# VH-VL binders against q5slc1, part 24

Target 1, 112 residues: q5slc1
Amino acid sequence: MGALRGRWAEEEALRFLLGKGYRLLWRNRRTPFGEVDLFMEKDGVYVVVEVKQRASARFGAPLEAITPGKVRRLLQSARFLLGRDDLPVRLEAVLVHGTPKDFRLEHLVLEL
Key: E = the ipSAE of ESMFold2; O = the ipSAE of OpenDDE; V2 = 0.75 times the mean of E and O plus 0.25 times the DockQ between their complexes.

## First folded at step 14 (VH-VL; framework fv_cixutumumab)

Design s1 (at its last look DockQ between E and O 0.69; V2 from the best seeds 0.00; counts 0 for: pae E 3.0 > 2)
Fold by ESMFold2, look of step 14:
Structure s1 (fold): chain C 112 residues (1-112), chain A 119 residues (1-119), chain B 108 residues (1-108)
Amino acid sequence: as target 1 above (112 residues)
Amino acid sequence: EVQLVQSGAEVKKPGSSVKVSCKASGGTFSKYAISWVRQAPGQGLEWMGAIIPKYGTADYAQKFQGRVTITADKSTSTAYMELSSLRSEDTAVYYCARDFVYEYYMDVWGKGTTVTVSS
Amino acid sequence: SSELTQDPAVSVALGQTVRITCQGDSLRNYYATWYQQKPGQAPILVIYRKDNRPSGIPDRFSGSSSGNTASLTITGAQAEDEADYYCQSYDSSGYHVVFGGGTKLTVL
């Protein structure tokens, strides 16, 4: 369900990150610890990107929140996909506000 | 060196609520999570929930879902835990702890806030 | 109720070696972390990510993990090691923190 909702938002997030020099490795990959929206690489660092869609000035349900538990599952998913836990991994989020014809992006780096 | 300073002890009646504060000193409040852990007299540690203060996003243990609200104020570097519909079994010491999610541990703990629920 | 199981009490003679165990299925996928707590005090971190010891924790403390079991070992136990010891990990979903029930260590 997360992968089916906000498909346009995920595409806009991907385009935005590609334009910033990120390289795409995988999309919508399932792991025992959850699904990774975008798994990317930038400057030798692996990046898990969570894409969240928000309608105008409202937090939509059932959108997943980026909570301590979600961060932990994203970390574990990255380590699963890499097959090791000693590589540099960064977690990021892209919040996509609005509609396909009128949207803005908020790009967050999750430092925890 | 980060320290977590908690609000003082409270005595509450059944059915009321309590709000415990946890102020971070000596560090940036926005680069870790804050976990809340309680301990009833003579019992073990029980995790209640956690928040990422920078984003205001919280997780709650299933047992406390619906009764606990965890919030944070970045401008004062203070996290809050509010527990409602208090019962005698909520009598405990309530700790906040700095939670490094990437490293899977809590390294700095507040000294605890004793909450006594008694009529 | 805890997904992590610890013996409620163990004893060790002064200067001897003791092992405190923690069992749970989630330990197959998530690291174990250990805390020491003395009466009237907050817990302190003693071992994290299986076998890492923070600065200021004596070398006699070590950790190990295999399968669904984690262990805290104190070699050459001293009187000041008398305390409660808690293991910590996560539930099977990975969303929530879980503590073991605690082990009271008595140093004889």
Scores: ipSAE 0.406, ipTM 0.801, lowest interface PAE 3.0, mean pLDDT 87
Fold by OpenDDE, look of step 14:
Structure s1 (fold): chain C 112 residues (1-112), chain A 119 residues (1-119), chain B 108 residues (1-108)
Amino acid sequence: as target 1 above (112 residues)
Amino acid sequence: EVQLVQSGAEVKKPGSSVKVSCKASGGTFSKYAISWVRQAPGQGLEWMGAIIPKYGTADYAQKFQGRVTITADKSTSTAYMELSSLRSEDTAVYYCARDFVYEYYMDVWGKGTTVTVSS
Amino acid sequence: SSELTQDPAVSVALGQTVRITCQGDSLRNYYATWYQQKPGQAPILVIYRKDNRPSGIPDRFSGSSSGNTASLTITGAQAEDEADYYCQSYDSSGYHVVFGGGTKLTVL
């Protein structure tokens, strides 16, 4: 139930990013450093996308779970998937607010 | 040139709290994390925690969880480290450092803040 | 749990080469970063991501890694290189920064 609950949000996030010119490499990929929701590529940069679902449609505190350690884990996951650590990687988040029938997306680029 | 300017030396009693500030000079924290590292006299470096000022999210070393609070004020480009329930063993120089998370290093360090805890 | 271990002290003759090694399980997954610290001063970044030198760091400083170890090498040690050297990485969780115990380098 939990896994299914978040799938629609991931699908919408994926659709959104594909529409913006991102290319999907992996989805729901487990690594020794954690699970990557979406691993994509855009303009020669590899992008780890964290999809976060919010029950409420209101804005606020979107990245409360993005700590320095979380960033490291995501980066390590990306490097693991790539088998390389010398390629450009960035982190992004897609916040899905609402329900499958009524939702909005918020796309955030983590500039660190 | 980015510099980290820390608040002045503190003398505290056991059981009290201390809050050290770290202000960015010549830049902001918008693209970096700030780590806090302390060094007791004659001892090595000890990581306490780090914050991403842009998001206000922090990690803490297990040793200090529940006793340390790291915050940041983006409007003033200042990070803070508050340590409560001070003990004599908390006597140390406390450093803030720019933590370049993507590159896994701390490249800019403050000059340190000496905190002395004594009865 | 992850920790980094270093020899507490090493010596090198002026102009000679010395290697300071850091060992820890986390080094299998994370690069080591090296810092130089002189008395009364804040640490200075000297090597990051195994073998990268920041601007201003002499090229006699180099880094390497193998297995669960990382090493800082000074080729042609100078008197001003006398200092404490700390390796830094992360614990197995990746959430916590970990420092080695530091190595005091004496230049003879």
Scores: ipSAE 0.835, ipTM 0.936, lowest interface PAE 0.5, mean pLDDT 93
ESMFold2 (binder alone), look of step 14: mean pLDDT 91; pTM 0.938

Design s2 (at its last look DockQ between E and O 0.83; V2 from the best seeds 0.00; counts 0 for: pae E 3.7 > 2)
Fold by ESMFold2, look of step 14:
Structure s2 (fold): chain C 112 residues (1-112), chain A 119 residues (1-119), chain B 108 residues (1-108)
Amino acid sequence: as target 1 above (112 residues)
Amino acid sequence: EVQLVQSGAEVKKPGSSVKVSCKASGGTFSKYAISWVRQAPGQGLEWMGAIIPKYGTANYAQKFQGRVTITADKSTSTAYMELSSLRSEDTAVYYCARDLVYEYYMDVWGKGTTVTVSS
Amino acid sequence: SSELTQDPAVSVALGQTVRITCQGDSLRNYYATWYQQKPGQAPILVIYRKDNRPSGIPDRFSGSSSGNTASLTITGAQAEDEADYYCQSYDSEGYHVVFGGGTKLTVL
């Protein structure tokens, strides 16, 4: 699914998060449970980041792709990549609205 | 304490649809997923799907894909499950449950809504 | 049916110990959860994350898991423990919730 996502959007999301003090561990990493777009760390918490590119510029649209099942798979993917299941993991999304020439970012911590 | 209050029993004809509601109280509605689980008379529990009300995002068991729609209304703290193209085999008690996805379990269950599909 | 397999019925003498088992490949990767259901009632959670009890569940209930098998153990079974017991986990992809077929426990 990496090939179906805009690579420019992921690069902009990564730059944004690095600027916020996140540390990159892996990107576009496949696991038995699916692909993780960005796997990062901040302040001792491991962070799975989903990057979504939207053609429209509208903010606040539903996060259709972040379902209970996807949350579960992302959590288990993090455990696989870490080799353990007792470390703190947080899920986040970066929504990239628009086009490479005219885009905006929305950063969300996915708290259920 | 969170409580899930479900709508009342329904009698439906084959080929119609039913929409069951599940109202949450005693906490933030969108802090968890809501799962829907049914149980035909004398049968086991069968998961149908779930939604994260905060984001409006749902996923469904393959068996019900295309027939079930799960939605949520944050303003009323209510989740809905709509099952279409009803058949007599859909006669069951339909439960909603608070699904603590990060913890891998359902801790609060509604009392169930009986749906009877008869000709 | 489901990807989680339970024996349909087991029996235990009053005061004795019983194990109810649940088997499935996904249990290698996902926690098992156990629910008790009495006739005409909604299920109640009795064990979560393999061996945790919610408040109000007697300590005679415990859980364990190894490999692709999870077990619910009732030590010193009481008449009130007679019920259906369901294990719950997830499919191998982690996308769907899965229940076992249920085990009817009879206390003799």
Scores: ipSAE 0.293, ipTM 0.762, lowest interface PAE 3.7, mean pLDDT 87
Fold by OpenDDE, look of step 14:
Formats: sequence, C-alpha cells, structure tokens
Structure s2 (fold): chain C 112 residues (1-112), chain A 119 residues (1-119), chain B 108 residues (1-108)
Amino acid sequence: as target 1 above (112 residues)
Amino acid sequence: EVQLVQSGAEVKKPGSSVKVSCKASGGTFSKYAISWVRQAPGQGLEWMGAIIPKYGTANYAQKFQGRVTITADKSTSTAYMELSSLRSEDTAVYYCARDLVYEYYMDVWGKGTTVTVSS
Amino acid sequence: SSELTQDPAVSVALGQTVRITCQGDSLRNYYATWYQQKPGQAPILVIYRKDNRPSGIPDRFSGSSSGNTASLTITGAQAEDEADYYCQSYDSEGYHVVFGGGTKLTVL
C-alpha cells in the first residue's frame, strides 16, 4: 500500500520532467547508497530526481529529507549507476502536492 | 572571496549551553553547506554536523545527536552551532567550514572559536 | 567501518619525498580529502578528489589512491610543510564526515 501510494506522484513527476525534455534512464533503482526515484539526463547532465509527496497543497514546504548526507548518498547512487564519477551530476526534487485527482508540482533544482 | 567569521571565545560552566555563530561573506550562502568541526587541545579534528542553510536541513554526528543543534539564518548569512549539557571534554576550538557537498570537501574555514568548559 | 587510520607521525628530510597514507573501508567508495594544519591555525585544504590541488597549493603536493587507501605525497619537502595532515572522507553511508587521526609531519 505504501509503495503504491507514492507511485502516482512519481508518475506525475516523470511525466512533468519528460515534458521538459528530460530523458529517463532509471526509475525506482536501488543502489548500495539508497534508492533513486528517477535518474534522468538533460543537456548532457545526469540528474537524480527525488520525488516527494505532500499531503498539503501548500507550496514551499521544507525539504526536510534533503540533508548534506542525503545529497551525498544520491550523488553516490548516481555515480554507482553510471559506473563513473567524472560525469556531471546534479540533484533535483519534484514536490507533488495534493491528491491524484487534484495536485500541483513544484520543481526544485538543488544548486549546491 | 568567501570568508567565514566566527563569534568570540566562550567560557562556560558544566551543564550550560554555548552557541557559536559563523557569518559568511563574499559568496552565495545558499549554494553550499556549513560543517562544524571541533578540535580538543592536542587532539584531531572531529566532525559534529552540517547544515544546508538554504533548506535548513542538518546532519549530526551520532556522538552529538540530541545535544547539538545546528541552524542557519539566511537573511544574515549566519550559521549557528549550539551545544548543550556542556562537559569539560567539550573544551575545544570549534570551526565552521564551507562544505561543498557536490565536491566532497571543505575549502573555507573560520578561524575557530575557543570554548572552555570549566567549573 | 567508517574509521580512517593514519600513522600518528612521520618524518622527512628536507628536499626528500614523503608519503602519508590514510586507510579505511569507506575509501573504496569515497575520495579522500587532505587538510594541512599548522599550530594555532585552521585546517587548509590541500588535496581533494584523489589528486586535485586547490589554487595556491604547491605542485609538490599530490594525491593518490589504491583500494582502501589514499595517500598524500610531498615531493621535495620544504621546511614550511611541517604540519599536521588529516585525511577526510565519509562513513559507509555517506551521512557522516569522518576524519583520520592526523599525521604529524616533521621536516628534518
């Protein structure tokens, strides 16, 4: 039930990013450093996308899970998937606010 | 040029709390993390935790979890480290450092804040 | 394991080459970063991501790695290189920053 609950949010995030010209490489990919929700590519840059679902429709909710450690783990996951550590990688987040029938997306680029 | 300016030396009693500040200048506060590292006299470097000021999210070393709180004020480009229930072994120089998360290093360090805990 | 180990002290003759090694399981997954620290001063970044030098760091400093080890090499040690050197990496999960115990380098 829990896994299914977040799937619609991931699907919407994916659809959104595909529409923006992102290319999907992996989804729901487990690595020794954690699970990557979406691993994508855009303009020669590899992008780890964290999808976060919010029950509230309020924008600007804190990204409480985006800690320095979380960022490192996501980067390591990307490098693991790539089998290389010399390629450009960035992190992004898509916040899905609401319900499957009524939602809005917030796309964040993590510039760190 | 990014600089980190830390607050002045502190003398504290056991059981009290200390809050050290780290003000960043010369760069974009929202594009990096701030790590806190301490060094007891004659000892090595010990990581305490780090925060991403932009998001207010922090990690802590297990040793200090529950006793340390790291915060940041984006409006003043200042990070804070508060350590409670101070003990004599907390006597150390406390450093803040710019932690470039994507690069996996700390390249800019404050000059350190000496915290002395004594009865 | 997230521990990083270093020899507590090493010495090198002036103009000679010395290697300081850091060992830990996490180094298999994460690069080591090296910091130089002189008495009464904050640490200074000298090597990052295995073999990169920040601007201002002399080219006599170099980095390398092998297996679960990382090394800082000073080729042609100078008197001003006398300092403590710390390796830094992360725990196995990448959540925590980990430092080695430090190596005191004496230039003879």
Scores: ipSAE 0.820, ipTM 0.924, lowest interface PAE 0.6, mean pLDDT 93
ESMFold2 (binder alone), look of step 14: mean pLDDT 90; pTM 0.932

Design s3 (at its last look DockQ between E and O 0.74; V2 from the best seeds 0.00; counts 0 for: pae E 2.7 > 2, grease 19 > 18.9)
Fold by ESMFold2, look of step 14:
Structure s3 (fold): chain C 112 residues (1-112), chain A 119 residues (1-119), chain B 108 residues (1-108)
Amino acid sequence: as target 1 above (112 residues)
Amino acid sequence: EVQLVQSGAEVKKPGSSVKVSCKASGGTFSKYAISWVRQAPGQGLEWMGAIIPKYGTANYAQKFQGRVTITADKSTSTAYMELSSLRSEDTAVYYCARDFVYEYYMDVWGKGTTVTVSS
Amino acid sequence: SSELTQDPAVSVALGQTVRITCQGDSLRNYYATWYQQKPGQAPILVIYRKDNRPSGIPDRFSGSSSGNTASLTITGAQAEDEADYYCQSYDSSGYHLVFGGGTKLTVL
């Protein structure tokens, strides 16, 4: 049930990014380093996108899941999926706040 | 060119806390992570945790979860490491380092802050 | 103590070649990074991402890796190379940095 509860937020994040000109390569890909929610491309840069869903109820710390360690795992996952480490990679997050009927998106670009 | 300037040496009693600062100069603080690494006398290097200053998001080595807190103030380009419930075995030199996560290295290190915990 | 294993000490004659090794299962999937530390000083970066040398590090320093083993090689060792050398990588989860126990290099 956990996966079905989060699917609407991922669909909204995907639609949002597609509308911004991103191209989808893979979604929900498992790697030895973890799961990649959305693996996309924009302007020649490969983009790993982490989607975080929050209900309208009070949440603790939505940005705490995007830590140096998480970034490292996502980066390693991207390089695994590409099979090389010399291509430009960017990590991003889309925070989806609220419910399917009343939501707001926050788009974060991680530069590290 | 970025330099990391750490606060001065501390002498603390067991059970107290210490907060070490690490100020970045000569560059944008928000373009990298800051890692904290300690070294007890005669011992090797031990990673404690790291933070992304732009977002204030930190993760910690399992050994220190629950008593270490790493924060950052991006307006002053300063990171902080606070270690609570100090024990004598926490006596060490504490380093901060600029951590380029995408490149897998720490290239700029502070000179270290000696923390001595004695009764 | 560490997921990365290094010999505690190694000696080399002045002008000769030495290899310092680092072993760990995580090295199959994560790079090893090498740091030099002299007494009373902070570590400095000497090798990263397999065999990259930052500016200011002499070209006698090189790195290599294969399987679960990484190596730091110093050719034509100089007296100033006498120091502790640490390899650094990540644990199996990738969330945590880990250091090897360090290798004290003595130049004879």
Scores: ipSAE 0.460, ipTM 0.830, lowest interface PAE 2.7, mean pLDDT 88
Fold by OpenDDE, look of step 14:
Structure s3 (fold): chain C 112 residues (1-112), chain A 119 residues (1-119), chain B 108 residues (1-108)
Amino acid sequence: as target 1 above (112 residues)
Amino acid sequence: EVQLVQSGAEVKKPGSSVKVSCKASGGTFSKYAISWVRQAPGQGLEWMGAIIPKYGTANYAQKFQGRVTITADKSTSTAYMELSSLRSEDTAVYYCARDFVYEYYMDVWGKGTTVTVSS
Amino acid sequence: SSELTQDPAVSVALGQTVRITCQGDSLRNYYATWYQQKPGQAPILVIYRKDNRPSGIPDRFSGSSSGNTASLTITGAQAEDEADYYCQSYDSSGYHLVFGGGTKLTVL
């Protein structure tokens, strides 16, 4: 049930990123290092996208789950999926605030 | 040139807390994490935890979970490490370091803060 | 959990080559980073992501990896290379950074 609840948010995040010129490679992909919500490509850079749903429409909600450790795990997942570790990879997050009928998106690029 | 300037030496009693600061000079915390690493006298390096100041998200070594708190103030470009319930074995030099998570390295280190815990 | 192990001490004659090795299961999945530390000083990054050298690090320092090991090699050791060397990586979970025990390098 938990997985189903976030599907609409993931769909909206995907739609949003596709509209921005991202190309989808994988979605909901499990790796030994964790699950990747969206694995995409933009301008020759591979992008791991973490989709986070917020029940509240509150602005400025912290990315409490995006810790240094989480970042490492996501990067490792990307490298696993790519089968190589010499390609450019970055992490991004899409925060979906609200409900399926009334939501807003916040796109964050994790420049670390 | 980015530098990390740490607060001065501390002398603490067992059971007390210490809060060490690490201020970025010549740069901001916008594009890296800050790791805290300590080194007891004559011992090796020990990672304590790290924070992404931009998001305020931190994780800690299991050994220190519940006893260490790492925070950051973006407005002052300062990270903090607070260690509570101090014991003699916490006597060490505490370093902050710029941690480029994507690159898996810490390239800029503070000069260290000596914390002495003694009765 | 994962540990990184290093020999506590190694020696090298001036101008000769020495290899410091780090071993750990996590090295199969994560790169090793190497730091040099001299007495009373903070660590200095010397090698990252297996074989990359930061600006300012002499080219006599190089890195390699094989299986569950990573190695720092100094080709043509200089007197100033006498120091402690630490490997660093991450535990099996990836959430925690881990250091090796350090290797004290003596230049003879």
Scores: ipSAE 0.735, ipTM 0.910, lowest interface PAE 0.7, mean pLDDT 93
ESMFold2 (binder alone), look of step 14: mean pLDDT 90; pTM 0.931

Design s4 (at its last look DockQ between E and O 0.86; V2 from the best seeds 0.00; counts 0 for: pae E 4.2 > 2)
Fold by OpenDDE, look of step 14:
Structure s4 (fold): chain C 112 residues (1-112), chain A 119 residues (1-119), chain B 108 residues (1-108)
Amino acid sequence: as target 1 above (112 residues)
Amino acid sequence: EVQLVQSGAEVKKPGSSVKVSCKASGGTFSKYAISWVRQAPGQGLEWMGAIIPKYGTANYAQKFQGRVTITADKSTSTAYMELSSLRSEDTAVYYCARDFVYEYYMDVWGKGTTVTVSS
Amino acid sequence: SSELTQDPAVSVALGQTVRITCQGDSLRNYYATWYQQKPGQAPILVIYRKDNRPSGIPDRFSGSSSGNTASLTITGAQAEDEADYYCQSYDSSGEHVVFGGGTKLTVL
């Protein structure tokens, strides 16, 4: 099932970010503006993390889903979850390349 | 100081295509998007689409989907807007603008490129 | 709805206060951004995120919002403020940028 397919990737992304000192606030949270895969906090900054799974093990795959509109929706989702719009929010992406048995992670900070 | 330098005026026939360039000077494309906005004579501003040059991802206004292509070359800090199947109503000044997505504004605008479509 | 509406034209006497209002359902969720445009020139950002002014914009320009509306106020209008003013926001999906129809401000 599609929902289950992405779960392992999200789990690995979460594990990765937790190991880097991120704190989890929400996961798989639906908002009026869309679903947030991971909503976390790092060094006083709130972070919306988009998890993307790629079948290919190759790095550098296009981030075709990370459009300006997608960024806006994620930001709005974060603000919705926070209940305020005056807190620092950052967007990040974790690309999971491969399969549950053999995967690599690519962590991207969306500097916009 | 960041500036957006656009290509020169274009005169096109109906059915043809036009490709307008927008080069960023004094800065880089690494931390913002580029929006394209046009303005027909005596009319208001009309958003066409936007691209995040760093990732090559773009959105398009529904009105122009399938007819407009927005691209970017990071190596030259240049964004492009190509509009095909030109019509007389496409006659307008076309602007590129630096779009800070996180802040929800466009703060630096090119001077505009006049595109005239006539038989 | 992804539409923003503005009055097409307003007037203000020199030194007086004028408010230009933008209305749209999307303004309930997204801030309005305001641009000033003079003939033959590109738009200039004057207000963003409701009430923030970019560097170089006079403090007589201010922004506010209420419900499904956003307003640009010029307190003490100057002759050079005569221009078209556009509000800008986003549609409900956030995928598309939306502009108001623009308001032509005449300073009398």
Scores: ipSAE 0.799, ipTM 0.920, lowest interface PAE 0.6, mean pLDDT 93
Fold by ESMFold2, look of step 14:
Formats: sequence, C-alpha cells, structure tokens
Structure s4 (fold): chain C 112 residues (1-112), chain A 119 residues (1-119), chain B 108 residues (1-108)
Amino acid sequence: as target 1 above (112 residues)
Amino acid sequence: EVQLVQSGAEVKKPGSSVKVSCKASGGTFSKYAISWVRQAPGQGLEWMGAIIPKYGTANYAQKFQGRVTITADKSTSTAYMELSSLRSEDTAVYYCARDFVYEYYMDVWGKGTTVTVSS
Amino acid sequence: SSELTQDPAVSVALGQTVRITCQGDSLRNYYATWYQQKPGQAPILVIYRKDNRPSGIPDRFSGSSSGNTASLTITGAQAEDEADYYCQSYDSSGEHVVFGGGTKLTVL
C-alpha cells in the first residue's frame, strides 16, 4: 500500500482500534523485513496490524496476500522493533471495504 | 494429540500427475499451516510448499512453481499436494507436516507417501 | 546445494559430547530449527527457536546460534541418538523453508 493510496483506510483502522482499547506504539515503520502499518499493544500483547483496502471483496472472503512467508516477515519485524524475541506477539488485519465516504471494517486475528 | 494420515503409495509413469492427501485428526485443522516435504532415496529433506488451511493461502518453493498445487478442505481436515509432469527424479517419499509458522517449526509429521515414477 | 551447509557425517564416542553445525547467511535473520530422522521414519522436532526443546526431547540436546552459524549439541551421547540431523531455516525473503543437507551422526 502506497502512502496516499492507503492513508484514509489506515486512519480509519487506527481510530477503530484505539476505540477498542489498543495503544499505538508506532506506525508506518520500515524494518529489514518489510513495512509495519500499525504496531500496537493490548493487554500486554504486542500486535502487528496489517491494514488492507478492499473495494471488490465481500466480508468473509479469503484474505489475499497473507502467506506463511508474510507472517514470518511480520513476526521478524515485531522482534526487530522490540529488540527482543521473548515477548508475546499477535498478528491482526483490518480490512477496510469501500470508499472514504462509504466504508466498513472487518477486523481479523491471523491465527497460525 | 494430532495425527497426520497420508494416502497410500503410488506408482506413476513419466508425464503423469499424482495427488497425495494428508488428513489431520485430534486437533483444530485450521490453526496451523501444512507443509509438504519430500525425500528422494538416499537424499535429504526438500521443502515443496505450504498452505494455511484457514485462509486457503499457499506458497511454493521456486523449484516446484508451476508443477505443484497445494490445497486444503477444512470440512474434512484434509490437505492435498498435486505434482504434475512427473519425472523419474520425482521418485521420493512425500511427507506432510503440521507447520507452526509463528514458532518456526514442524512438530507432527505424516508417515510419508512413497511415489515411484517409472517407465 | 542447499542455502544451509552441514557436514555430511560426524562421529561421537558413547557418553561423549558432539556438536553438529549448520551455516548459512539467512541464519543472521531467521531461527534455526533441528530435526532428527532415523532410517525408515519421519523426522522429529528436536530444537526450535535456537534452544527450545519440545516435550519429550531429552535435556542432553541443546542448541546455540551466533552470526550465520547454528549448532546442535548432544551432551553424553547415547546409542539411540544415532540418526540423521537436519537444520531448517528460511531463505532471505522469508517465503521459503530451507533444509540443510543433513548430518549423519554415528555413535561409536
């Protein structure tokens, strides 16, 4: 996701998660393993959140572009940002469907 | 206690395809990936690809791109690996393994399916 | 050849300590995982994330990692430890699993 193309969706995802009691640590951070959209914390667990903008997919459709390799890179990014590898980390996605004027959110935990 | 039960041995001719099944029991199938690893006689382990059954997303080793298809059926807790355009070099034991991507390991392995490609 | 390099064979006297090594550039960024395989059997997990043992693996097995090298150490080797040992990690992209070529451990 480019900076301007995904900015509105990321802002809406962030607002949504803050409202659910998540705390923001960093956003849009680059690591040797890739970019992290939102790096957050909730209830003592660190959370890497991928924000995906989807115009043509229904709720419940398969989450595209999340592969085992992507999961591994996100986990390594979290370790890099934390500077240690012994803290609990969870991966989540927020799918933002539609347009800035007419959107809805789908919040997923990426279990593996 | 999770077990991975694989389909039986296959004898195939060059140019054909084979589809090996891997049925999971004793746990939640969609909470891990299934990796496929083969081992030719007298050779080492070779990763072919993996699928995350919950999401239906797969990735493949470059060597097998275009020849391998990995799928999963959550309702039957079964993963499949299909290898096409078989050659004699594809003679091997094919394993499936429970792959915990978050933890960087494969802890439960099937017993293997022997595929023999001969003319 | 694999991106992970292992010596093809190593010997140890019964009761002695042996170290099996695995080397590759990707080990700078990704964990090494170790598997044991006996003839006619599927591999079993021995060490993961550097030095963690799954339940049922004896505490004589340990792991270490530094730079681009990972090691599996067996302290007080027993006859039942005779097997092939494979290290496993990932390629530089993190997309693909990579195995080392394997090390045949002989207990004398």
Scores: ipSAE 0.290, ipTM 0.791, lowest interface PAE 4.2, mean pLDDT 87
ESMFold2 (binder alone), look of step 14: mean pLDDT 90; pTM 0.939

